VHH binders against Mitochondrial Rho GTPase 3 (MIRO3). Designs and how they scored, part 8

Target 1, 175 residues: Mitochondrial Rho GTPase 3 (MIRO3), of Arabidopsis thaliana (Mouse-ear cress) (q9ma88r425to599)
Amino acid sequence: RKVVQCFVFGPKNAGKSALLNQFIGRSYDDDSNNNNGSTDEHYAVNMVKEPGVISDTDKTLVLKEVRIKDDGFMLSKEALAACDVAIFIYDSSDEYSWNRAVDMLAEVATIAKDSGYVFPCLMVAAKTDLDPFPVAIQESTRVTQDIGIDAPIPISSKLGDVSNLFRKILTAAEN

## First folded at step 23 (VHH)

Design j3 (from k6 with E104D)
Fold by OpenDDE, last read:
Structure j3 (fold): chain B 175 residues (1-175), chain A 120 residues (1-120)
Amino acid sequence: as target 1 above (175 residues)
Amino acid sequence: QLQLQESGPGLVKPSETLSLTCTVSGGSISSGSYYWSWIRQPPGKGLEWIGHIWYSGRTYYNPSLKNRVTISVDTSKNQFSLKLSSVTAADTAVYYCARERMFDEEFDSRGQGTLVTVSS
């Protein structure tokens, strides 16, 4: 598969928009600072280069932030069918952000299951340039182990440290 | 149409526990994509988020109130409740129950609010 669709979930200020922007080579834009009504991009498409692999084998990754309709959140089965991998991004310095992301993961997984779909889920610990919340390491490890997913992938959009995430997303989609 | 309605005593004595119930109609609390939240507005102040509960029973509280707040859910009655212990005059406020969409954190429905006065 040459195109991988990644659905991006996460609470406010988790860095979803920043991640998408960085993926397409835009300057850093923190979701928390978006007070200026700028039209946030809700999807990003780019090629991901694999180390040591011929360029002809490069895969296209689509990051799509799931928008909620005015009447509430409901993922259609058609939408879920298009999901190859889901990531749940949270602010690693904010316990509330973590908790919300975990809830989102559980909810999305439930919806997917009910719809007859299974896709890999990844937790993404964003803003690692900040101090983690006190129970972050233990809690994140415990929860991810309990639900059978990989440990959260640390990133910092501010520092431009996101390169490994995209590769891991592709890898997850292949498994 | 989803409706939320707060109920409980409007007067609470200092050091006692404020107790409110939110009755939800026109929708199920068991919907997984929503948080059921309590918020309040003290006189002359802005809205303050108190906490929320998910249908699973998972709760999260405002850190400033964490030690005094308990939110519970009764799915059989389609209700969720707030308990705030050790109240003081600072807890005088209009209290609202609200539904928060999990994925975009918007409050898409809220009760009319109920004034709770802490007074001796």
Scores: ipSAE 0.847, ipTM 0.942, lowest interface PAE 0.5, mean pLDDT 89
Fold by OpenDDE, fold request of step 24:
Parts: C-alpha cells; structure tokens; sequence
Structure j3 (fold): chain B 175 residues (1-175), chain A 120 residues (1-120)
C-alpha cells in the first residue's frame, strides 16, 4: 500500500488538531474535552477509502502537524523530503488566520524550493460553520489564483464535513 | 545573540504621529520564518499587540489600530519601524519591538521597551 505523507501547517486555533482527530474518527466533542493540557498528538494515520470504488491500491494517508523545535523553525531537508503534499489550514472566519496561513504557504514553498523539493500545496478553509470574514471569498480566490493553487477546500470539523479533503489530498499527491 | 532595540522620541503631542524604529542586531530581518512585531503596554494595563511585518513587506495590524498604524521594514538597515498617527493620551505606553516565530507564534526576542508619553 502506498503511503502519502501530508504536512499540516496553520496558525493557532485554525483547527489542526481537530482535523487530525477527525481523520482518525474522533468526534469534535472529544477534541474539545482533551484540550485540557494533554499532549496533542501531532500526527494521524488512516486509510482513505473511495466510496464505491474497490481499489486494490488503498492509500494510507499520514497527516503530520509540523511543530517548531525550540531552536526555531527550520524545516530540515530531511523533513521536507518526506512531504508528499502540504496543507495550510486556516479559520475561515478569521482574517488574521487567513493571512498567517498564506504567509506560511509562501514560506514553506520558499524553503522547499531552496531545498530542491517540490510538492503540491492546498489551502484548507476550516470552521465553515462560522461566518466567513468579509473578504474571504474574494481574497481567497484572488490569492490562490495568484500563487497558482486551487481554491481553498472548505471543511467543518464541528459538522463533520471533511469528506472531500482527504481525497483531494491524495489526488494532489498523485498528480 | 539576537538583540532588538527601540528608538524614537519619548514625548509626542496629541494628534501627532508617533514614530519608532527597531534596530535588529545579531540576526537578519530577512529571515522568512519570523514576523517583526510591535507591542505596547499602557500604564496599568496589559500588553497589546499592535501589528507585525514580514520581511517581504506584508503587514497585518490589530484591527483596533489598523487605520492609524503603519509598519515598515528596511532590510538594508536591518530595521523596522512603527508609525501611529493621531495619537491621544490613550496611546501613552511602553512600546516594544519583538520577533515572532511564524509557525508557532511565539515571541522569542523582544526589546527593552521605550516609554512614549502623549502629552501637550
């Protein structure tokens, strides 16, 4: 079975942990209760199944939240070499979250390029159960177009609406 | 070792523009994994984030101050600056420049701070 490694980037409160929990079948409510000081698992592994498609080549997807070492954030070349796809998750209701995610994407892309690695990048608009920030649609479309990536993938961990994200991640990694 | 130092006038008149410069030494502003931030602490109050700038010139400001704040960066001088227009007594504070790590949002270095008093 092919293993795809997806690096997860995003600002605080963007829903990274929630996404990881959802990926392994934990409910949103379970995530909210565990926020009391428990060491957040920073990776999640699961198989992604395509509904109605019996594929002999089931893909294993690893979601890994990238944590900064105490000495500062330098994605090691080794770490980047393991990245098949990177996602940048942001709170779709928070312009600050969006801005930080965009910057992260740019920075990661630059680091990757400098390291001789190229991998697809996806924006993930989380918390779509909340009202989007006023310029969210226009800005997200414009920015993604400008940087040559697909429009942000909307998800809501609270609503359990993450069905398309994992498939899109795999598709991106295969292209 | 990274050092940040605030500089500028300690007294500003109401309605004028507060201008401060942060000089960074022991490290480059051109490092892409950091934001260069301004924060302040009014007397008797907590810290307030003003805004930050990325080395690319991309900025984000506290919405409460957005219309009055301009942050700029001069990579050639390894400096970044704060301008706060139309100041009032409420803008009296100790102002700090700081470096924020982009990916975990931690402030890993900060200046000693400079008191700016708004008074007629």
Amino acid sequence: as target 1 above (175 residues)
Amino acid sequence: QLQLQESGPGLVKPSETLSLTCTVSGGSISSGSYYWSWIRQPPGKGLEWIGHIWYSGRTYYNPSLKNRVTISVDTSKNQFSLKLSSVTAADTAVYYCARERMFDEEFDSRGQGTLVTVSS
Scores: ipSAE 0.850, ipTM 0.942, lowest interface PAE 0.5, mean pLDDT 90
Fold by ESMFold2, fold request of step 24:
Structure j3 (fold): chain B 175 residues (1-175), chain A 120 residues (1-120)
Amino acid sequence: as target 1 above (175 residues)
Amino acid sequence: QLQLQESGPGLVKPSETLSLTCTVSGGSISSGSYYWSWIRQPPGKGLEWIGHIWYSGRTYYNPSLKNRVTISVDTSKNQFSLKLSSVTAADTAVYYCARERMFDEEFDSRGQGTLVTVSS
C-alpha cells in the first residue's frame, strides 16, 4: 500500500488537533505522554479510499502536525523531505488565523523551492459553521488565485464529515 | 547568540507619536520562519501584544490598537520599529521587542524592555 505523508500546518486554535482526532478518533503523540511543550511531531494514521477509483485497495494517509524541537529548531529542509502534500488550516472566523496561515504557506513554499522539493499545498477553511471574518471569501479567493492554488476547502467546526477533505488530499498527492 | 535591544525616547507628550526601534544582533532579521513583535506591560497590568512584522513587510496588529500602530522593518540595518500615534497616559508602559517563532507561536527571545511614559 502507498503511504501518503500529509503535513498539517496552521495557527493555534485553528482546528489542527480536532482534525487529527476526527481522522483516527484519537490523536497520537510520538512516544511520550508529556509532549505538551515538546517539539516532536504529532500525527494520526488511517486508511482512506482513492477518490473516483473503483478498487478495494486502500491508501494509508498520515497526517503530521509539525512541532518545534526544544532547541528552537524550526521547519527544516530535512523535515520537508518526507512531505507529499501540505495543508494549511485556518479558522474562517478569525482574520489573524487566516493571515498567519497564508504566511506559513508562503514560508513552506519558499523552503521547499530552495530545497528542490515540489508538493501540492492546500488551504483548509475550518469552523465554517461560525460567522466568517469580513470579506473572508473574497480575500481567500484573491490570495489563492494570486499564489496559484485552489480555493480553500471548507470544513465545519462540528467535524462530522471530513472524509471529502481526506480524499482531496489523496487526489492532490497523486497529481 | 541572538540579542534584542529597544531604543527610543522615554518620555512622550500626549497626542504625539511614540517611536521605538529594536536592534537585532547575533542573528538575522531576514529569517523567514520568525516574526518580529512588540509587546507592552502597563504598570500593574499584564502583557499586551501590540503586533508583529514578517521580514517581507507583512504586518498584523492587535485589533484594539490597529488604527494607531505601525510596525516596520529595515533589513539593511537589522532593525524593526514601532510607531504608536495619538498617545495618552494609558499608553505608559514598559515596551519589549521580541522574536516569535512562526510555526509554534512561541516567543524565544525578548529585549530588556524600555519604559515609555506619556506625560506633559
Scores: ipSAE 0.703, ipTM 0.878, lowest interface PAE 0.8, mean pLDDT 80
Fold by ESMFold2, last read:
Structure j3 (fold): chain B 175 residues (1-175), chain A 120 residues (1-120)
Amino acid sequence: as target 1 above (175 residues)
Amino acid sequence: QLQLQESGPGLVKPSETLSLTCTVSGGSISSGSYYWSWIRQPPGKGLEWIGHIWYSGRTYYNPSLKNRVTISVDTSKNQFSLKLSSVTAADTAVYYCARERMFDEEFDSRGQGTLVTVSS
């Protein structure tokens, strides 16, 4: 039985907190008892039914939002050691949000490569119930093809969209 | 410690191009987890973000200025630059260069600023 660690990245106001809140489970801050500095890491945990499997067991999915400490710490290489899959959430109505998420993906991939870690990366288009920014389909299709990842996975506030994302995360982690 | 210093002409004529350079010392501009940003403050108004550049050369600009802004980086000189074309009196401001953390979107260092006046 495998626990899948999914790291959640994305710019402010893209929907990271909303996703974690929608994911039924518990949130946990592993560093909350350390008083020497500020570390702000959030978790959400739940069970997810595997795609296409008729089974009496499910996989455990952990969504983890890892942040750089306020006083200028870089994204920790050690924090990425546990990553099974990384997702990069952006606001589909906001070109700035898209551009920043692309850069975050590239930087995380660079840190992972330099550290010897290998995990899939997925783009997640949030707020699809709003109008997308101009040329969003053309840009996301071209960029994801160029960097060799799947087209962005859409989500909205509807529970069905979020459950579909969780299953796609598990599928990516198995490959 | 990281230091940012703006340089460039303090007076620019209308319709010309405003050109500034930021020199970074005490740190590397090639760090991948930072953006290098230009911000300005017109007299009597709040701060306005102009845009940023990643050391790879990727840029994003404030949509209100997008057609007039070019930001560039020269990693070998540890510098990045701003060009703002077709200036008017409305572009008179104190211009600051700044370092922006990619993952939490906070500015953690800023230059002293340089006044640029657009006047005939």
Scores: ipSAE 0.653, ipTM 0.848, lowest interface PAE 0.9, mean pLDDT 80
Fold by OpenDDE, fold request of step 24:
Structure j3 (fold): chain B 175 residues (1-175), chain A 120 residues (1-120)
Amino acid sequence: as target 1 above (175 residues)
Amino acid sequence: QLQLQESGPGLVKPSETLSLTCTVSGGSISSGSYYWSWIRQPPGKGLEWIGHIWYSGRTYYNPSLKNRVTISVDTSKNQFSLKLSSVTAADTAVYYCARERMFDEEFDSRGQGTLVTVSS
């Protein structure tokens, strides 16, 4: 596939907006300030260059933050059908953020399964420029092992360290 | 329509355990995209989040109260409960149970609240 749809999940202040902005080359903006209560879907589209691959094989990656409608968060079957990969972003310095992201992953996986869809899920440890919460390494390793997914991908939008994430997203979508 | 109702004693002695139950009607606690939360408002103070429980039984508590708080869920009764141990006068508050949407962290339903007074 030339186009990969990545659904972006995560709790507030996890850095979702910052990630999207960075993906499209916008300046770093703290997602804490982007409380844009807009009901509009947040998405970012860009091409991702694969190392060692000819440029004509570059893939288009769409990052889509699914916003909850006023009637409650119900991922429609149609929406899930479009998902090639889901990422769950959390603030690596905040245990609460981690906890919520894990729950979100479980919930999304359940909904997807019930809908007859299976897609890879990735955990994304954001804000790695901050000190991790004390149980971060142990908990992240345990949970990811238990659910059979890769260890969380560390990123820092503030430091501009996000390049590996996009490649990993594409790789996951190919599997 | 979803309704939440707090129940329990309005008076608790110091050092005892505060126990409240939230009865949910018009909807199921087993809905996966929601947290069932307890919050409180002490007199003259703002709202304080106590903790929440997911239908799976997973809980998370306010770190300031973590050691004293236990939240449980009974899906068969469509109820969830709060226990707060070793109470002091500082725990006097109006206590609310609420439903929180998992994905946007909004409280879309809340009980009327119940006053719990800690007094000798």
Scores: ipSAE 0.847, ipTM 0.942, lowest interface PAE 0.5, mean pLDDT 89
Fold by OpenDDE, fold request of step 24:
Structure j3 (fold): chain B 175 residues (1-175), chain A 120 residues (1-120)
Amino acid sequence: as target 1 above (175 residues)
Amino acid sequence: QLQLQESGPGLVKPSETLSLTCTVSGGSISSGSYYWSWIRQPPGKGLEWIGHIWYSGRTYYNPSLKNRVTISVDTSKNQFSLKLSSVTAADTAVYYCARERMFDEEFDSRGQGTLVTVSS
């Protein structure tokens, strides 16, 4: 596919907005500070290029933050069908953020399965510029065993270290 | 319409265990996209989050209360419960049960609250 749709999930303050901004070349902005009444963009579109390669076959990646409207959150089959890849972002320094992201992954996976749709899921460990929290071995093992996902991809939007993530997202969509 | 109702004793002695139950009606606890939460408000203070439980039984607690808090769920009764051990006067508060949407962290429903006083 020429266009890849990536759904972005994660708890508040996980860095979702920051990731989207980085993707389109905007300055760093933490999603935790977005209470200033400005309607944050909920999606970002850009081309992903391989380093040093000029190609007419470059793929367009769409990052879409899943937002819940006032009427509640229900993922429909139709909505999930548009998803090529799902990423679950958490603050790597916050255990609560990790726990919520894992729950979200499990819930989305369950809904997808029940809807007859399967897509790759990636965990993204954001804010790696901060001190990490200790992760319980039991929780990590359970997540990997139950969902069969790879280790979390570390990023830091503050440091501008996000380039590898976009390539990994595209690779996941192709597998 | 979803309704939550707290129930339990309004008086607990120091060092004992506070126990409350939240009865949910008009909706199922087995919905996967919600957390079932306990919060409290001490007199003259702001709201404090205690913890939550997912329908799967997975829990997370406020780190300040983690060692004293247990939250459980009974899907057959459409209820979830709070236990707070080794209570002191500092645990005197109005306690609320609430439903939190998993994906946007909004509380879309809450009980009327029940006052629990810790006193000898």
Scores: ipSAE 0.842, ipTM 0.941, lowest interface PAE 0.5, mean pLDDT 89

Design j5 (from k6 with A98T)
Fold by ESMFold2, fold request of step 24:
Structure j5 (fold): chain B 175 residues (1-175), chain A 120 residues (1-120)
Amino acid sequence: as target 1 above (175 residues)
Amino acid sequence: QLQLQESGPGLVKPSETLSLTCTVSGGSISSGSYYWSWIRQPPGKGLEWIGHIWYSGRTYYNPSLKNRVTISVDTSKNQFSLKLSSVTAADTAVYYCTRERMFEEEFDSRGQGTLVTVSS
């Protein structure tokens, strides 16, 4: 069984924690509730099946939200060494959320390129149950085409079924 | 270690352009995981975010101000600037420049602030 490390990026309130919670398994260590003083990362682990896949070929998917400690370290090339796929979640109703996610993707891609790491990047449009910001579909289609990645994958944080996203993450990791 | 210093005129006439520069020392403005932001506090009111710039030149502005705001960066001088056009007395405030960590979404440095008064 292969383990796929998917790093989860995106602005606050875009839906990162909701996504990790919906990916049932070893969700993540919420140190604010334990008060043990370490908040290095949050992750969720589960097994993902594709149609027609036998259990002995199932893959373990780890969704990881990396938090950098107060040691003053920013996102670094060392942090990305374990990344198999990066996803960038934004609130589809919030233009600020979109703009920040685009910047995050560009910065991660720059760090990866400068370090010689190669992994796919996916955009995830969260909160599609809300009205999108003006020109959201046109803008997101244009930008993803310009970057050379797939159009954003829609999910609804309130409906709870993100299995299609998880399968797309695994498919991207194989390419 | 990182220091942000606002500079610019403290008085601006109505209808003219407010112009401030933030000089960054003890760190590089070209670090890609940071935003460089302007915030302000009008007298008797809370803090208001004006906008930010990424070292690449990409900007995002407070929608209530966006038609009057220009933020720019000069990486050669390690500086970024604010221009706010067509000012009125409502733009009187203490203006601060800040650094924000892109991924943590946390302001980790702020200047001492400079009062800009809009009056005749």
Scores: ipSAE 0.644, ipTM 0.865, lowest interface PAE 1.2, mean pLDDT 81
Fold by OpenDDE, look of step 23:
Structure j5 (fold): chain B 175 residues (1-175), chain A 120 residues (1-120)
Amino acid sequence: as target 1 above (175 residues)
Amino acid sequence: QLQLQESGPGLVKPSETLSLTCTVSGGSISSGSYYWSWIRQPPGKGLEWIGHIWYSGRTYYNPSLKNRVTISVDTSKNQFSLKLSSVTAADTAVYYCTRERMFEEEFDSRGQGTLVTVSS
């Protein structure tokens, strides 16, 4: 399979739009369309290159941000059917962001399970250029261990440190 | 139709604990797609978010109130409650219980509100 569809979940200001922009090569500051509370569906498509690997083996990754449509988007069974991997991004400096992301993960996992869908879930700790909230490391490790997923993947869109995430997303989708 | 209704004493003495209950009808608190929140509006001031609870019992509180706030949920009664300890005159406000869509991050329902006055 050469195309992987990744659903991107997270609270507001978690860095979802920034991640998508970074994925398609847009500037970090170019988030005008995504910071205004737009309800439009937002997605990014790009190839993920593996170091030292021939280009014909490259995979296409689709990042789809879950947003509310004007007609009232609701996470549905049908929507999750297309998900190969889900990431839950949170602001690593904001405990509220972390808590919401964890709840979202739990809810999505429950819905998926009830619907008979199985896909890997990854936590993404964004904005690592900022100071983490005091219990961030301990709490994140504990929670991810408890729910049986990998430790959160740290990224900083501002610093351009996101390349490893896309490879990890693809790897997760293959397992 | 979803309805939220606040209930509790309208008068609380300073240093005591404010206690309110929100009764939800026309919908289940056990749905994982919602947060159940408390907000308040002091006289002449804007709305202040107090905190929320998920059906699982997970809570998050406004940091400014964290040490004094406890929110609990009773799924069997389809209710959730607010406790605010060590109240002062500054805690006088109309208190609202609300439902928030988790993924949309929108409040889609709110009670009529109940005035709680802190006075000796």
Scores: ipSAE 0.827, ipTM 0.937, lowest interface PAE 0.5, mean pLDDT 89
Fold by ESMFold2, look of step 23:
Structure j5 (fold): chain B 175 residues (1-175), chain A 120 residues (1-120)
Amino acid sequence: as target 1 above (175 residues)
Amino acid sequence: QLQLQESGPGLVKPSETLSLTCTVSGGSISSGSYYWSWIRQPPGKGLEWIGHIWYSGRTYYNPSLKNRVTISVDTSKNQFSLKLSSVTAADTAVYYCTRERMFEEEFDSRGQGTLVTVSS
């Protein structure tokens, strides 16, 4: 089976934990479910069903939330060696959230380039049920075009929208 | 150990431009994973974030101060600066420069602060 490691970045309160919760089929670390299922929120592991794919050919997707551990962990080139796809989640109603996610993407891309790693980066627009910040569509379209990545992928609580994101992550990892 | 030190005039006349510089020592301003920020505290009030700059030159400013704020970085001098235009008495405050970790989103260093008074 093929395992895809997806690193999840984004500012606080953008929706990283909500995404992992919507994806969770089981914990990669057994301790994450010990006390009310919230002891370790760094990982979510599940099998993703692809359209037209039988369950034996499903891919395993691991979503890893980037968090501060007790030792003050910092992003490094060694940490990125395991990354197959990076996603950058922002709150679509908050221009500061967008601005910070763009910077995070640029920094991760720089670290990856300096280390000789190549992996796709995706922008994810969360909280699309709220009003977008002013000029959000124009700005996000222009910036993603300038960087050479796809337009931001919307996240919703609706069943189909979440499945589409996971499929897009897997498709990006194959390229 | 990283040290931040604010410098600049302590007294500014109304309608003029407040200008401060933060000198960074014991660390490099060129690290890509940090923001360099300005915050202030008016007398008897809470802290207000003014804005930040990434060493690349990208900035984001508090919308309440929009069009009056310019933050710049000089990597060769290991410094970053604040200019606040068209000041009024409401801009009287203690101004601090800070460093924030980009991914962890925590301020891990702050200067001693400098009082700037806007008065005729």
Scores: ipSAE 0.683, ipTM 0.873, lowest interface PAE 0.8, mean pLDDT 79
Fold by OpenDDE, fold request of step 24:
Structure j5 (fold): chain B 175 residues (1-175), chain A 120 residues (1-120)
Amino acid sequence: as target 1 above (175 residues)
Amino acid sequence: QLQLQESGPGLVKPSETLSLTCTVSGGSISSGSYYWSWIRQPPGKGLEWIGHIWYSGRTYYNPSLKNRVTISVDTSKNQFSLKLSSVTAADTAVYYCTRERMFEEEFDSRGQGTLVTVSS
């Protein structure tokens, strides 16, 4: 597949907007500054280049922040069918952010399963430029192991360190 | 129409446990994308978030109250409850049960509130 669609989930101030901006080469902007209550679809599209791979194999990655309508969170079957991979971003310095992201992952996975659709899920530990919450490593490792997913991928949009995340997203989508 | 109603004693003695129940009608607690939360407003102060529970039983509490708070859910009765142990006068407040949209992080329903006074 030439185009991969990645759904982006996460609590407020987890760095979703910052990640999308980083992906398309925009300047760093924290999610806290972009929480304008917009109901518009927020997405970013870019090519992901693989090291040592010819340009003809480059894939287009679409990061789509899912907006919830007023009737509550309902992912339509059509929407879920379009999802190749889902990422759940949390602020690695905030235990509450972590807990909400875990719940979101569980909920999305359940909804997907009930709809007859399964896609890989990745946890993304954002804002690694900040100190992690005290039990972050142990908790994240335990939870990810329990639910059968990889350990969270660390990133820092502030530092411009989002290395390998997009490649990992593509790899996950191919499995 | 979804309705939330708090119930429990309005008077609690110091060092005892405050117990409240929220009865939900017009909708099921076993709805996937909602938190069921408790908040309170002490006299003359702003709203304070206490904690929430997901229908799965997962809870998260305000760190300032974590050691004293227990939130539970009874899906068979369509209720969720709050226990706050070792109460002091500082726990006097109007207590509200609320429903929060998980993904939007927005409270879309709230009870009328119930005053709980901690006094000897």
Scores: ipSAE 0.837, ipTM 0.941, lowest interface PAE 0.5, mean pLDDT 89
Fold by ESMFold2, fold request of step 24:
Structure j5 (fold): chain B 175 residues (1-175), chain A 120 residues (1-120)
Amino acid sequence: as target 1 above (175 residues)
Amino acid sequence: QLQLQESGPGLVKPSETLSLTCTVSGGSISSGSYYWSWIRQPPGKGLEWIGHIWYSGRTYYNPSLKNRVTISVDTSKNQFSLKLSSVTAADTAVYYCTRERMFEEEFDSRGQGTLVTVSS
């Protein structure tokens, strides 16, 4: 598999756009003909060195954040057919952000299960440079264990090094 | 067409519990991509979010109110409810039930509202 499609979910202001900006080798969010009401999607495409591979072979990773139209974002079995990995970004300093991300993950997982799709889901704890909400580590560890996914992957809002996240996305896509 | 209708007593005595029910018609409360929320507007003030419930029963409440708020859902009746305990005059407001889109984070439907007055 040469191209990995990673769908990016999470509440507003959790850091989705910042993540895509840090990943950019190419962005499609401004690649429009001055859209006359056309739907637009925010993509980031780059090469990522595959974990554990001794050959110097990169994979193309596409991070996709679907922009919401007036009629809203609708998940369907057709929309999820392209998903290789789903990530759910939350603001680690904001309990509301965490609670919403958990619900989003549960809903996406339900839609995927009902459609017969199997793809890994990862939680991403953004803004780890800020104070976490009370009991954040204990709560997130417990919930991810109960759901059966890995503990949230931390990223910082001030530092642009998200390479560990991208490698974990590729590893998850292979399992 | 989706309709939300608040019901419950319009007058509540101080220290009692305010109790409202929202009846959902023209749509299902069990859709997983929506939250069912309560908001209120005290006289002369802006809207205040009280909390929401997901059809699974998961809730999140406004931290300033959370010790007094219970929101519940009855999927068999297509209804959700608000209980606000230990009310004072500050809880006098027009109460609205509303639907919120989970992924878009926007309210897309609101009831007409019901005035609840806290007075002895």
Scores: ipSAE 0.697, ipTM 0.882, lowest interface PAE 0.8, mean pLDDT 80
Fold by OpenDDE, fold request of step 24:
Structure j5 (fold): chain B 175 residues (1-175), chain A 120 residues (1-120)
Amino acid sequence: as target 1 above (175 residues)
Amino acid sequence: QLQLQESGPGLVKPSETLSLTCTVSGGSISSGSYYWSWIRQPPGKGLEWIGHIWYSGRTYYNPSLKNRVTISVDTSKNQFSLKLSSVTAADTAVYYCTRERMFEEEFDSRGQGTLVTVSS
């Protein structure tokens, strides 16, 4: 079975912990207990099943929330080498969250490139149960042009609507 | 050791533009994953975030100040600046430049602050 490692980035309150919990089948309400700001790396491991296909090729997906411990974002080469795909989650109702996520994506991509690593990056629009803010087309275009990013994947952990995200993550890792 | 130092006039007239510069020493603005930010504290009030700039030039401002604020960076001088237009007495405050860790969202360095008084 192939293991795919997905690094999870995003600003505070973007729903990273909620996503991880949901991935392992924890209820949204359980997320309140994990916000203890521990410097510990959070990860979630689960198998992603393709609907209707009993495939011996079920892949294990590891979601790892990357917490930067040191002064600045110094992902070790080793850490980056382990990344098959990176997702950048933001609160879709918060423009500031979006902006930070975009910056994080750009920064991670740059660091990865400089380190000789290339992996797909996905934007994840979380909290779609809230009123969304308009995504600045210009910013999206610039980011897309510079990094080649697809449209953000909408999810709502509160509503349990994450059905396509994990499959898309795996697909991205395979391409 | 990283040092941030604010500089600029301490007195600005109403309707004029407040201009401050933060000089960074002991580290490069273009190194690492940081935002370079401006915050202020009006007399008797709490801290207010003004905005930040990434070394790439990308900025984000407090929505309440967005229309009046411009933050710029000069990597060659290892400086970043604040411009606040159309100032009023409400803009009287101690202004601080800060460095924020991008991923942790923590301020790890701050200048001593400079008082800017808006008065006729």
Scores: ipSAE 0.836, ipTM 0.940, lowest interface PAE 0.5, mean pLDDT 89

